VHH binders against WD repeat domain-containing protein 83 (wdr83). Designs and how they scored, part 22

Target 1, 315 residues: WD repeat domain-containing protein 83 (wdr83), of Danio rerio (Zebrafish) (Brachydanio rerio) (q6dh44)
Amino acid sequence: MAFPQPRPQAPQLPQHLWRTVDCQQGAVRAVRFNADGNYLLTCGSDKSLKLWSVSRGTLLKTYSGHGYEVLDADGSYDNSQLCSCSSDKTVILWDVASGQVTRKLRGHAGKVNCVQFNEEATVMLSGSIDGTVRCWDTRSRRMEPIQILDESQDGISSLKVSEHELLTGSVDGRVRRYDLRMGQLQVDYIGSPITCVCFSRDGQCTLSSSLDSTVRLLDKSTGEMLGEYSGHVNKGYKLDCCLTDKDTHVLSCSEDGHVYYWDLVEGSLTLKLPVGKAVVQSLSFHPTEPRLLTSMEGRVQVWGAEPEDAAENES
Key: E = the ipSAE of ESMFold2; O = the ipSAE of ESMFold2 at other seeds; V2 = 0.75 times the mean of E and O plus 0.25 times the DockQ between their complexes.

## First folded at step 8 (VHH)

Design m6m (from k59y with E102M; framework vhh_7z1x_3; at its last look DockQ between E and O 0.90; V2 from the best seeds 0.75)
Fold by ESMFold2 at other seeds, look of step 8:
Structure m6m (fold): chain B 315 residues (1-315), chain A 123 residues (1-123)
Amino acid sequence: as target 1 above (315 residues)
Amino acid sequence: QVQLVETGGGLVQPGGSLRLSCTASGFTFSTYWMNWVRQAPGKGLEWLSGISSGGSYTYYADSVKGRFTISRDNAKNTLYLQMNSLQPDDTAVYFCARSPDMWELPYGSFDYWGQGTQVTVSS
């Protein structure tokens, strides 16, 4: 006797709408999964940050404290803390359960475009239109940054932290990777304002989107361009890009109301997902499942690889 | 108090050149994207060009691309527009304008404006 062979794996691209959430936050500037993918964060032009249950689609908590629109946010690995950044030039560390501001960190000279915890949530990293990345200690009572990175010639649009590495994208058309362990800096010149950066899941590549309507995959160690993905519209907005949970496809937001999917290796367009009739400004891919969040104007949508009734049997 | 003051306008012959300046005060100039906008007699506002806060990215309307050059000097808090090959339909009041949003180029509203400087192109 033998165990049945599993059926061939179906395509695992989130293309079926599961849920639409009207966030009531004005424009949603960023949408983010938490570390385990069970919650999502929405960053509102109304100055609010909101936490939602992905599975229920219900609002869990609203965080008020920024003086202007919220531009990005991140959740700590243990779901106990949030960080956020804003046009008010501040970074806020929040206690998730109480909704209280733990720290409100000042020092950036302009709008703060991006923020993320390191893996242990001992540090927050923020990037600003002032061209600096600032590192903040989450555990110390000190309100000064522990480090300021000022190599950029123009604003910082995006940053990501993985292990001992920090990846940044700048309006100066450069992607910078800092090896914090070895004190090294690698600079890759793209030549157009960078809107978003990320690491591949296997950690061997970097991905960047830029205002020349092109997403590029680079070898992390050499800077060699491995892939180039076009056809979408990215001419004037800070749009997100990412890789799927298994590094099979490259995704990008687009100003034409779609999310574009390209085969990572072949570079061909696999799917042009219609989200709506306005700019799709932000996306977030689930850490381990084929599930996608998109934001367009004041709405967030959750997308799955199967129709919801087929996947969950909850209708 | 945010202030933007344009200078350098005047009368010029067709085919001529002018350089406009905009001096900024009351805010951290180096952290804002800046723009030139004009208003011709009897017409609405027309966005012409924008420049990033650090000066590394410039963007132009089709009507002026190749003829106009935007630049900035953050040490002097000054924005510039070099205008070449001027024609009578470039006659307008030219405004320096501050972008309220880094990423909605060129379609965002502008939150602060100068009084403008008159440029007149005629034989």
Scores: ipSAE 0.726, ipTM 0.874, lowest interface PAE 1.1, mean pLDDT 90
Fold by ESMFold2, look of step 8:
Structure m6m (fold): chain B 315 residues (1-315), chain A 123 residues (1-123)
Amino acid sequence: as target 1 above (315 residues)
Amino acid sequence: QVQLVETGGGLVQPGGSLRLSCTASGFTFSTYWMNWVRQAPGKGLEWLSGISSGGSYTYYADSVKGRFTISRDNAKNTLYLQMNSLQPDDTAVYFCARSPDMWELPYGSFDYWGQGTQVTVSS
């Protein structure tokens, strides 16, 4: 427990470096918490996927099977399975414990930029430069997708799944939200290539980052822009954005080596976190705690709201 | 085997226009970002413009913004460059180039190039 802390306390933001991990994977293209936040995944330009303990910073397992760089990954809710996608045009389903490739799924005509399980881990969803989203059954032996979504006029850069909704971002400057139960599609036109999308924690808003160096918060039901956040640099990379665990701040990676934090409501810059001197390519926010992962080149860093020596450490 | 073939070059008077074409074969054209690059006599290579795989996003070097327009027709596997208001300094060999990656704009490396087409703006 931190002691003594200032009173009254502003919302705590991850700004204190707890741990640096040299992943030995070449460039780390994506870093992701697992569902409970106790593990992290690193996607390497060396074609490897690695699983690490967040609390100890130790490597638990290496997954090899992609023919080119790994671009994104996700863990199932029960920690039994992983999925990953790659420039080799495939999606792989892995058994966590054995390291075995359960399925290597082909069908995309180009590199696969994003992948995620649905909440029940009954399907995997993948998005590709070929402009399609493909849905794959995790429990079937069939190698064909159960559904192909081809509404996008250009590449798919990012996707997120929440309950019965699928959110996608495309180079065509559109954020698309599919209601999979009702069979409906809502389209929000941003006007610049989308690099990352996500839902707010309360489920009422969507967030998108784009190559015009702007992050935008939209009302999910109306499409009305509720916030616009700028000052960072996003001109040529697929950079991540997110919301804090309590929807108080908006975060974005930046090409200038920082992670930017803006107050969600006021839109003002709260913190410009110096991660390093190269492009900060990926970030992931802990599901329930003020803890942040960043990747820059071949290194991943874990950030907390208090200095590690002043905060509870689960060593 | 990847092949890129430029056509449409020629001699034009200052202030004139030309449209260059690049026909692609040997790869899935619609899943790659494409570019135009030029080389003036005795000079290095100069990147001019790029276009996303679906054609929805275009971007330009400052030197050609407003004068040049990049486009593509994925059904015909063809990339285009419309060049207007040409000046003698636009005299160069113009190349079609393929980006191996969707990102790292505008400075992505190019993995395949055409033979080039000569554009000459007479003084």
Scores: ipSAE 0.685, ipTM 0.860, lowest interface PAE 1.2, mean pLDDT 90
ESMFold2 (binder alone), look of step 8: mean pLDDT 86; pTM 0.877

Design m_ya (from k59y with G50A; framework vhh_7z1x_3; at its last look DockQ between E and O 0.97; V2 from the best seeds 0.80)
Fold by ESMFold2 at other seeds, look of step 8:
Structure m_ya (fold): chain B 315 residues (1-315), chain A 123 residues (1-123)
Amino acid sequence: as target 1 above (315 residues)
Amino acid sequence: QVQLVETGGGLVQPGGSLRLSCTASGFTFSTYWMNWVRQAPGKGLEWLSAISSGGSYTYYADSVKGRFTISRDNAKNTLYLQMNSLQPDDTAVYFCARSPDEWELPYGSFDYWGQGTQVTVSS
């Protein structure tokens, strides 16, 4: 006797505007959820990093210490620390509660485009236009990187860390995956400058966006291309891409003021979300819920799967 | 102190070729995208080409694609523009320019320029 299988639930996609935040930071170069999705970080062209409550839309703290634009940031798993990187060639480790700089790390020869903690926040990884990825020990007072990865033939635009793996994207058109436990490197050639990389939620695929206005899904173990998503505009900006919380759709920022959603499996466009009339510079998808952050100019918007009033009534 | 110095301009017959050089100093050349821009007599600035900091990506305006080739030698801190099939409309002062922001091409601004080198295409 076979049990009836329930119909799959329709995917829940964030398409309803919950909140608009005017960050007062000049252009917001990157927007990021923290690990639990209750806070967000904004990286300002005015050299500031700000922490906000997602639910209330209120500013919680401003972090000042970079000498030029802040280009990326990340929060530690336990919410006690932040890291950020900047056109000033530095990586900063911050204490969240006090707002003070714990360490300001120098060594990159050019602007630092991306930064992330590993899972335990024992290491920060940074990628630079100088073509290197640098690994920094958060626990030590030493200012030298514990490792420098220099396989890239051009600038590093994006990186992501998952367990013992490091994924990088480079202007040289290559996505590189380092297995730091085994000391192995897999290189996938895309052929156009990479603007953003990420892992699928199930850890089996990698996603990359590039300046040929194409987002690509690859099998992590073989490098086989599983999907290709286009129709958006990405010709000159470092735009973000991601997967939804349940790996049902691929998202990309676009220069035309939209965020594009494609069905992961079919590759068909599902939604063209109108964010505004300028370049959508950055996005971040909630770790576990269908919620999206977008950055356009100096504004951040929070999007949910239901109108905010309906979502509040469910609590 | 950032300095960019162009050389290699001159007089060329239609259909001819020239190679421009731009020598850079006062900054870490290998960490910046570089550009060529020209200004014809009585005209505004026209962006021509960009090259990534490592040299792996090049981008061209439609007006010069297929005729001009941008390249760089980071060991010599030098940017190049090979110009082939030159026509009278290519007559201009040619500048090398540094991108402060490697993104937003070709719409971005440039923070440092060379003095320019004159290219004249005429019989």
Scores: ipSAE 0.737, ipTM 0.881, lowest interface PAE 1.2, mean pLDDT 91
Fold by ESMFold2, look of step 8:
Structure m_ya (fold): chain B 315 residues (1-315), chain A 123 residues (1-123)
Amino acid sequence: as target 1 above (315 residues)
Amino acid sequence: QVQLVETGGGLVQPGGSLRLSCTASGFTFSTYWMNWVRQAPGKGLEWLSAISSGGSYTYYADSVKGRFTISRDNAKNTLYLQMNSLQPDDTAVYFCARSPDEWELPYGSFDYWGQGTQVTVSS
């Protein structure tokens, strides 16, 4: 060897507790970063949605208007709007700054499990236990959705929007991918109730979690199963899964109080992060940095790859 | 407002079968997971089975797996339990029950119950 080579850099994974957020919202059913990762949303069983500064851990605004627990939420790319969904069968569009309800959308026949803006925030998409996905124009004065997708044989548990594509997960054990411009549909059969779906950061793969305690990675273009990740517990809860900011690892919540990390390519367990002694129900990974949000009962925590004081000093 | 009414109970010989029905009203039946639960004389409640809102997913307690089949007809707002190979230990009042949240299986609680129907397995 003529010259020593630099040692390979291991991927940095969030494993150090930075902050516990004092939500006071009862159980927190979902935690979400906003688009730039500087803010987080907490969806409470007390019917409230709250917006927080990630770096300071301070409450910025409380959004009240749902009649039952809030199950999911999303922020628009420009931080001007929020959407949320609830067991009250509604989707709400909020003005961030004023806290006012801009629109309260009815039509789902049962609780609404998931909601997201498209990238331009011109459409909201919602999925319900009624087996439908509904598409809503954010500027429309009409009460009817633009489109209703009713292909599912059972409830919708999760959805994600990327560009012109909609990915959904259903209790019927199927992951569905819709081309919203062309009206085409691709179906991947998993065989166990789906609890969460997402796209890889590069858009080439889909990830799903299901009640057989298994997370699966599929090639989007061919449908080939590229990875299968297990060892965690997912038998009765709607648990979040995701990929890291650089698509190096697969994450899943678990009923045993941990967040599991698997190497995406190797499929081996890299880290079993102890969050607590109850079900870890929700997680969100920062869009560009190794930072993780977790929700366990009413406790929301922010995790980083380095101790917080070291990370703050470097920035 | 919410009403669940069980029918189909009765007296049956060991090894026999019965089919229970539960008719639902006062809510959108097709958007709730449903359950069967029983209570034997002098015993506590025993959860038996759950079925998803669309009927595509079913789950059973080990004590009845293979002998009991849960099903639903959303057009008729009716939940069913087909019980085969009945034994004296299956003697109980059988209730249908609504899940307020489809997640937390089977450890969640139930928000509405029927009045129950008596099943007696005896020679």
Scores: ipSAE 0.752, ipTM 0.885, lowest interface PAE 1.0, mean pLDDT 91
ESMFold2 (binder alone), look of step 8: mean pLDDT 86; pTM 0.876

Design mbr (from kbr with L59Y; framework vhh_brivekimig_d4; at its last look DockQ between E and O 0.92; V2 from the best seeds 0.80)
Fold by ESMFold2 at other seeds, look of step 8:
Structure mbr (fold): chain B 315 residues (1-315), chain A 123 residues (1-123)
Amino acid sequence: as target 1 above (315 residues)
Amino acid sequence: EVQLVESGGGVVQPGGSLRLSCAASGFTFSTYWMSWVRQAPGKGPEWVSSISSGGSYTYYADSVKGRFTISRDNSKNTLYLQMNSLRPEDTALYYCARSPDEWELPYGSFDYSSQGTLVTVSS
């Protein structure tokens, strides 16, 4: 006879506020952990990009060079470089230590909504309201893109790179997955403008958020829907979604001032985290620990699974 | 210089139809979301509809949903509004507008708008 296995310990979810950072950047359009989760990036409507220590909550550097709002940013795996994109139609590659612009890349015909390094930081990928994804060489003096992907019929809102794959979300309601080595393309039709895409941590699923106030989890290889998560509000903003560090929960920003957590398998709401009274526009989950960044207006908050400085636990 | 020039306004009977056009120049039309806005006599501006830069997403105020259709032709740099089943309360100055930021419409601001064309729905 088979005995029941012990129930796994419920994962602790980041719901305890550790710190609030008043970024002094106007609206913070995006907040991002770096690759190891020790630093965070803030993208300001005041045209600045800032780098902060997560553990200390202190400003480390300000990067100025964009002519309009900074809309997204990413850090290289080795923490030596940053990339950013802006309403000024450019992508900038920065040297982290000096704060200087290494490359300012032009060519997009409109606002650049998203940007990320590949895992080796040999290329940057950018997605624009012009409907193209552009691939830029980080190590050569070349200023032209090495590849342009123009399959989308409307603007690109989000992109993510994992190993040899590129995942994109478009206002045309499609999630596209490119195999960058083999030149293969898989298209999943969601039917509503996509606001954010990401891979699951195990690499087997894709997650997308869209303007129908629904987050969807799909099997990467087949395109079959594995989960559907709703109850939040996403009707007109480019809001972020993600999975937790161990793929146990799905998260979404919301226009109602909360971050929603759903159990990935059951689809039930686990936590409705009150961030504030305005749109929660951006979030980022720590790569390996239960830690969350949120952006609302001009402030960023860091959330942990346990109170940061409690002398003792009385509950 | 950014220019938005609309046409197609006029007087029409209740239940009638009208098609508005907005010709755009001086900017890359295909990389902007566009909107129609109206202002009735004695009232403030009212957002009517919006369309994404590629034309794949359209969004309408509840007061016009099902009766109005927004469209665009990026090869002609032209925005359209097809207005069917017109009612007296649709009487307004209609203008097209460009959004500097495609997100949070209809709650966002517009950086350029046309002068407006009068639509009058009367017996």
Scores: ipSAE 0.759, ipTM 0.888, lowest interface PAE 1.1, mean pLDDT 90
Fold by ESMFold2, look of step 8:
Structure mbr (fold): chain B 315 residues (1-315), chain A 123 residues (1-123)
Amino acid sequence: as target 1 above (315 residues)
Amino acid sequence: EVQLVESGGGVVQPGGSLRLSCAASGFTFSTYWMSWVRQAPGKGPEWVSSISSGGSYTYYADSVKGRFTISRDNSKNTLYLQMNSLRPEDTALYYCARSPDEWELPYGSFDYSSQGTLVTVSS
């Protein structure tokens, strides 16, 4: 007796609106899942950072301390700390539970566009219009960065950390990958200002978006272009891109009010998700589930692969 | 005090060239995107060109592509506009502007502008 092979499961794509949240923060410049996907962060042009429960859709805490717009944020793996960066040229480390500023780090000469913890949350990494990436110790009284990376010829727009690797995107049209342990650097020339970078979930590829309205997938080791995705509009905004939770599709924000989905392998457009009639500024994909966050103007929307009442029943 | 002071305007014949300069002070010039804007007599402002903080990215209005070149020298805190193959339609008050936000191209809100220098293209 032989058992039949299981049928392949079709990819699940978040296309059903579950929730709309009016954040009351002015424009929401960035939206981010925390590490486990149960919480989300919103970065406001009103200078506030807010933490929300994804499942309940409720505001949990507001973090005030930046002097200008908050441009990016990240949560630590254990949900105990947040970091954020701002047009006020600072990086702030926050205690999640108390809402208190643990550290306010100065040194960048201009707006700080991106920030992330390393995986252990022992370091914060920040990228600025001043062209530098700075590494900050989270557990020390030290107010100076422990490392400054100044290879970029123009502003840093995006950064991501995976294990010991740091990926950065710059207005100089280059994607840079640093091995922070070994001090090695790989540079991939895209030729148009980079707006967002990320790693694939399997860690084998890098993805970048740029102002030529093109998202590109590259082999991490060789820099060979494996895929190229277009049809959206990205001509003047720092828009996010990402991969789905299982690396089946590439996503990009667009200035035309949609999020675009392309099949990663075939490169064909799978879905043009209508988010609204303004620029979709930011997106974040759930680490393990087919769930998407989008921000447009002052609103965040949560999208799922099935209507919300069906998802509730699957507990 | 943020200060933007432009120079280089004047009268030139059609087909001629001019180079405008904009000297910046009172802020960290190298961390701001900069633009040129023009205003013809009796008309509203028209964006001309923008340049990134490091100078790696330049962007132009269709009406000036191939004829105008924006550049900057961050060591001298100076923005430039080289205008070639000038036409009577280019006659305008030209001013430089600072963007508080490097995104939202082709241009976003400007928080500071110079007073302007007149460029007149006529025979």
Scores: ipSAE 0.752, ipTM 0.886, lowest interface PAE 1.1, mean pLDDT 91
ESMFold2 (binder alone), look of step 8: mean pLDDT 84; pTM 0.845

Design mda (from k59y with G108D S109A; framework vhh_7z1x_3; at its last look DockQ between E and O 0.84; V2 from the best seeds 0.79)
Fold by ESMFold2, look of step 8:
Structure mda (fold): chain B 315 residues (1-315), chain A 123 residues (1-123)
Amino acid sequence: as target 1 above (315 residues)
Amino acid sequence: QVQLVETGGGLVQPGGSLRLSCTASGFTFSTYWMNWVRQAPGKGLEWLSGISSGGSYTYYADSVKGRFTISRDNAKNTLYLQMNSLQPDDTAVYFCARSPDEWELPYDAFDYWGQGTQVTVSS
């Protein structure tokens, strides 16, 4: 007899604790993988930005220069530069190796909530409570932004850059997608303050989280809502959301101390990961592997899909 | 120097209405979320309502939802609270308060307060 055997598929969801990092930065407002996923950035309410080795769990460098809380950061594709933004209304470009400030960019009228390099690291984009997105040339000594986008009616909470596209989320309840090459703007009305936006890995969808405790998946080109994910708590915090490395699941932070996973297609809750007893404020998913960073208070944790040494971790 | 000045308080009969104003100076008003908080005689502070920096998002405590409306005029650096259907239990000193952040909203997180305006609801 020649019956095919089913091949079991293990889930590739990060649910096993690999490492805990006590950052000593006050509250950690944002955690971010670098481009290759071997390093992580922590943005502290103590005004510091820190770079850590993911595998060793060790502090590599502290970047000091902001006058108030660091709210977001990003690393360049080649690991040579960092950018960060702060309640001090500035964006800073850092040289990674020396720790020196390369540029300190002023112009936002209020707190800068989000910042990212474009893929080539020729431009930094920043979004502020002042309702503007500003685009800064990383190579020029000029202190002026090369572009200001002011379509939002309220503060900018989140932005992401992919290829020639800029995705923004605003407290005005709208997700905006700018095609800077074609000069076009698509606006999707969610109706509740947006806390985080991102692209799907395949580039066909956008994901947004909002203060109505709902994460929504939209078709990028049409704005059609393809999925809606709830059950978590997001009522008063800027919480991160994302998709897994292979677009199989949607994740969200939650005010109840968990990270929620939903199956992207079915919309059903797959995993409610207990991170701790406080607000899980930030998360970052590894660019190519099933690995997750979470921040809760001053603590960052690294999660993997398998026990790190083949032994199961207790949760 | 940050300054918040409340006006518009006074005596009103039960079922009546008042509009409070809070004039802001010494900071960029349009980049801060703003709030109203009250303290009744012999009671602790009670957060009532908040509004986003651009004015597009408003939120309310259950005790005042449907009766009170928060608004702002960023051109005039002024925050408002329209209070309708006032009851004797609404008697309190009302404070304008600035949020240091658009997130994490308990009233003990506010960094600047006005001196308050008295509202008294009595027949």
Scores: ipSAE 0.760, ipTM 0.889, lowest interface PAE 1.0, mean pLDDT 91
Fold by ESMFold2 at other seeds, look of step 8:
Structure mda (fold): chain B 315 residues (1-315), chain A 123 residues (1-123)
Amino acid sequence: as target 1 above (315 residues)
Amino acid sequence: QVQLVETGGGLVQPGGSLRLSCTASGFTFSTYWMNWVRQAPGKGLEWLSGISSGGSYTYYADSVKGRFTISRDNAKNTLYLQMNSLQPDDTAVYFCARSPDEWELPYDAFDYWGQGTQVTVSS
């Protein structure tokens, strides 16, 4: 049975439905893996944040404290803390185990679209329709931000933190990359409202999605456009994009009920994953495995590269 | 209390121009996307144009694209609509309207409206 030479294999892509979770949170505005990929967070239009076991598909805890829709969330690397942001203009820091609000941070003048910890979870970073990014010290009892970044001319739609770098996307059509240690700012002009930004896994590229139904890959150091991916529909929603766990493919949500996959290098469409008949609002890719979360209305789905039965034996 | 007040309507001849203003109060104007909507006599509401909270992104209905220009001055809490090449079928009450969200374009409904200002295009 082990005699044939190995065949070259197509990249593993999460295309097999493993689980469907009816979250009972109204619309799920964002779905996120935690840092190790064993848990997932759901951000509800019903004002709740929920934590679930990915493997079991079971609800572990509900976090209540926001006054309006929860728009984004992140988990600390050690799984001890969560942060979330909301249309109520606040950022909340939660203790995971107790479910208690540790801090509720005010200061943004409008709804807060995005939030993330730095790697050490010593800082939370939040981006708002007010055009600012605010940096909050997680260890301080004071409620004022330690820094406010106000370079954007319009709302902040997305942010990501990697090492000492902060990447932001704005409705002003610009992707901004801050080197927080060296005090440098690099601006890449895309020309259409940015809906999502992220770093490649190898840290050498940035990816952005925008309302011109185009996802773009840029060389981080030079700003050169390396790839341009289209065919999906992104005309009016803040849709997520990402790269696969091995940086082989680019993914995007779409208003047509699919998640689109493009080969990163060739730019060709590889897979048009049918999620449903409504807008696919959010996605999150597993940090190390070919596993994908999608949200569409109040439904979250977990997708794997192999059928469910085979996947039960992996881990 | 949220308040939107339109001014600048009036009578113009075909081919003429008008500039509408909408002054906002009772909310943080600079953190909301804003819109212009009109209602012709005996007809339903027609969305015309929208603008992002910072003013960097504008979008238009096909019926007015190229003729109308939306803008805003956040320091004055004021939304504007410059209307050029007006024709009799532009006759309507024009309203400014606040978007409930910055996403899900085009919007299905608006959460606050002005009282409207009459624009009449006639010889």
Scores: ipSAE 0.778, ipTM 0.895, lowest interface PAE 0.9, mean pLDDT 91
ESMFold2 (binder alone), look of step 8: mean pLDDT 86; pTM 0.874

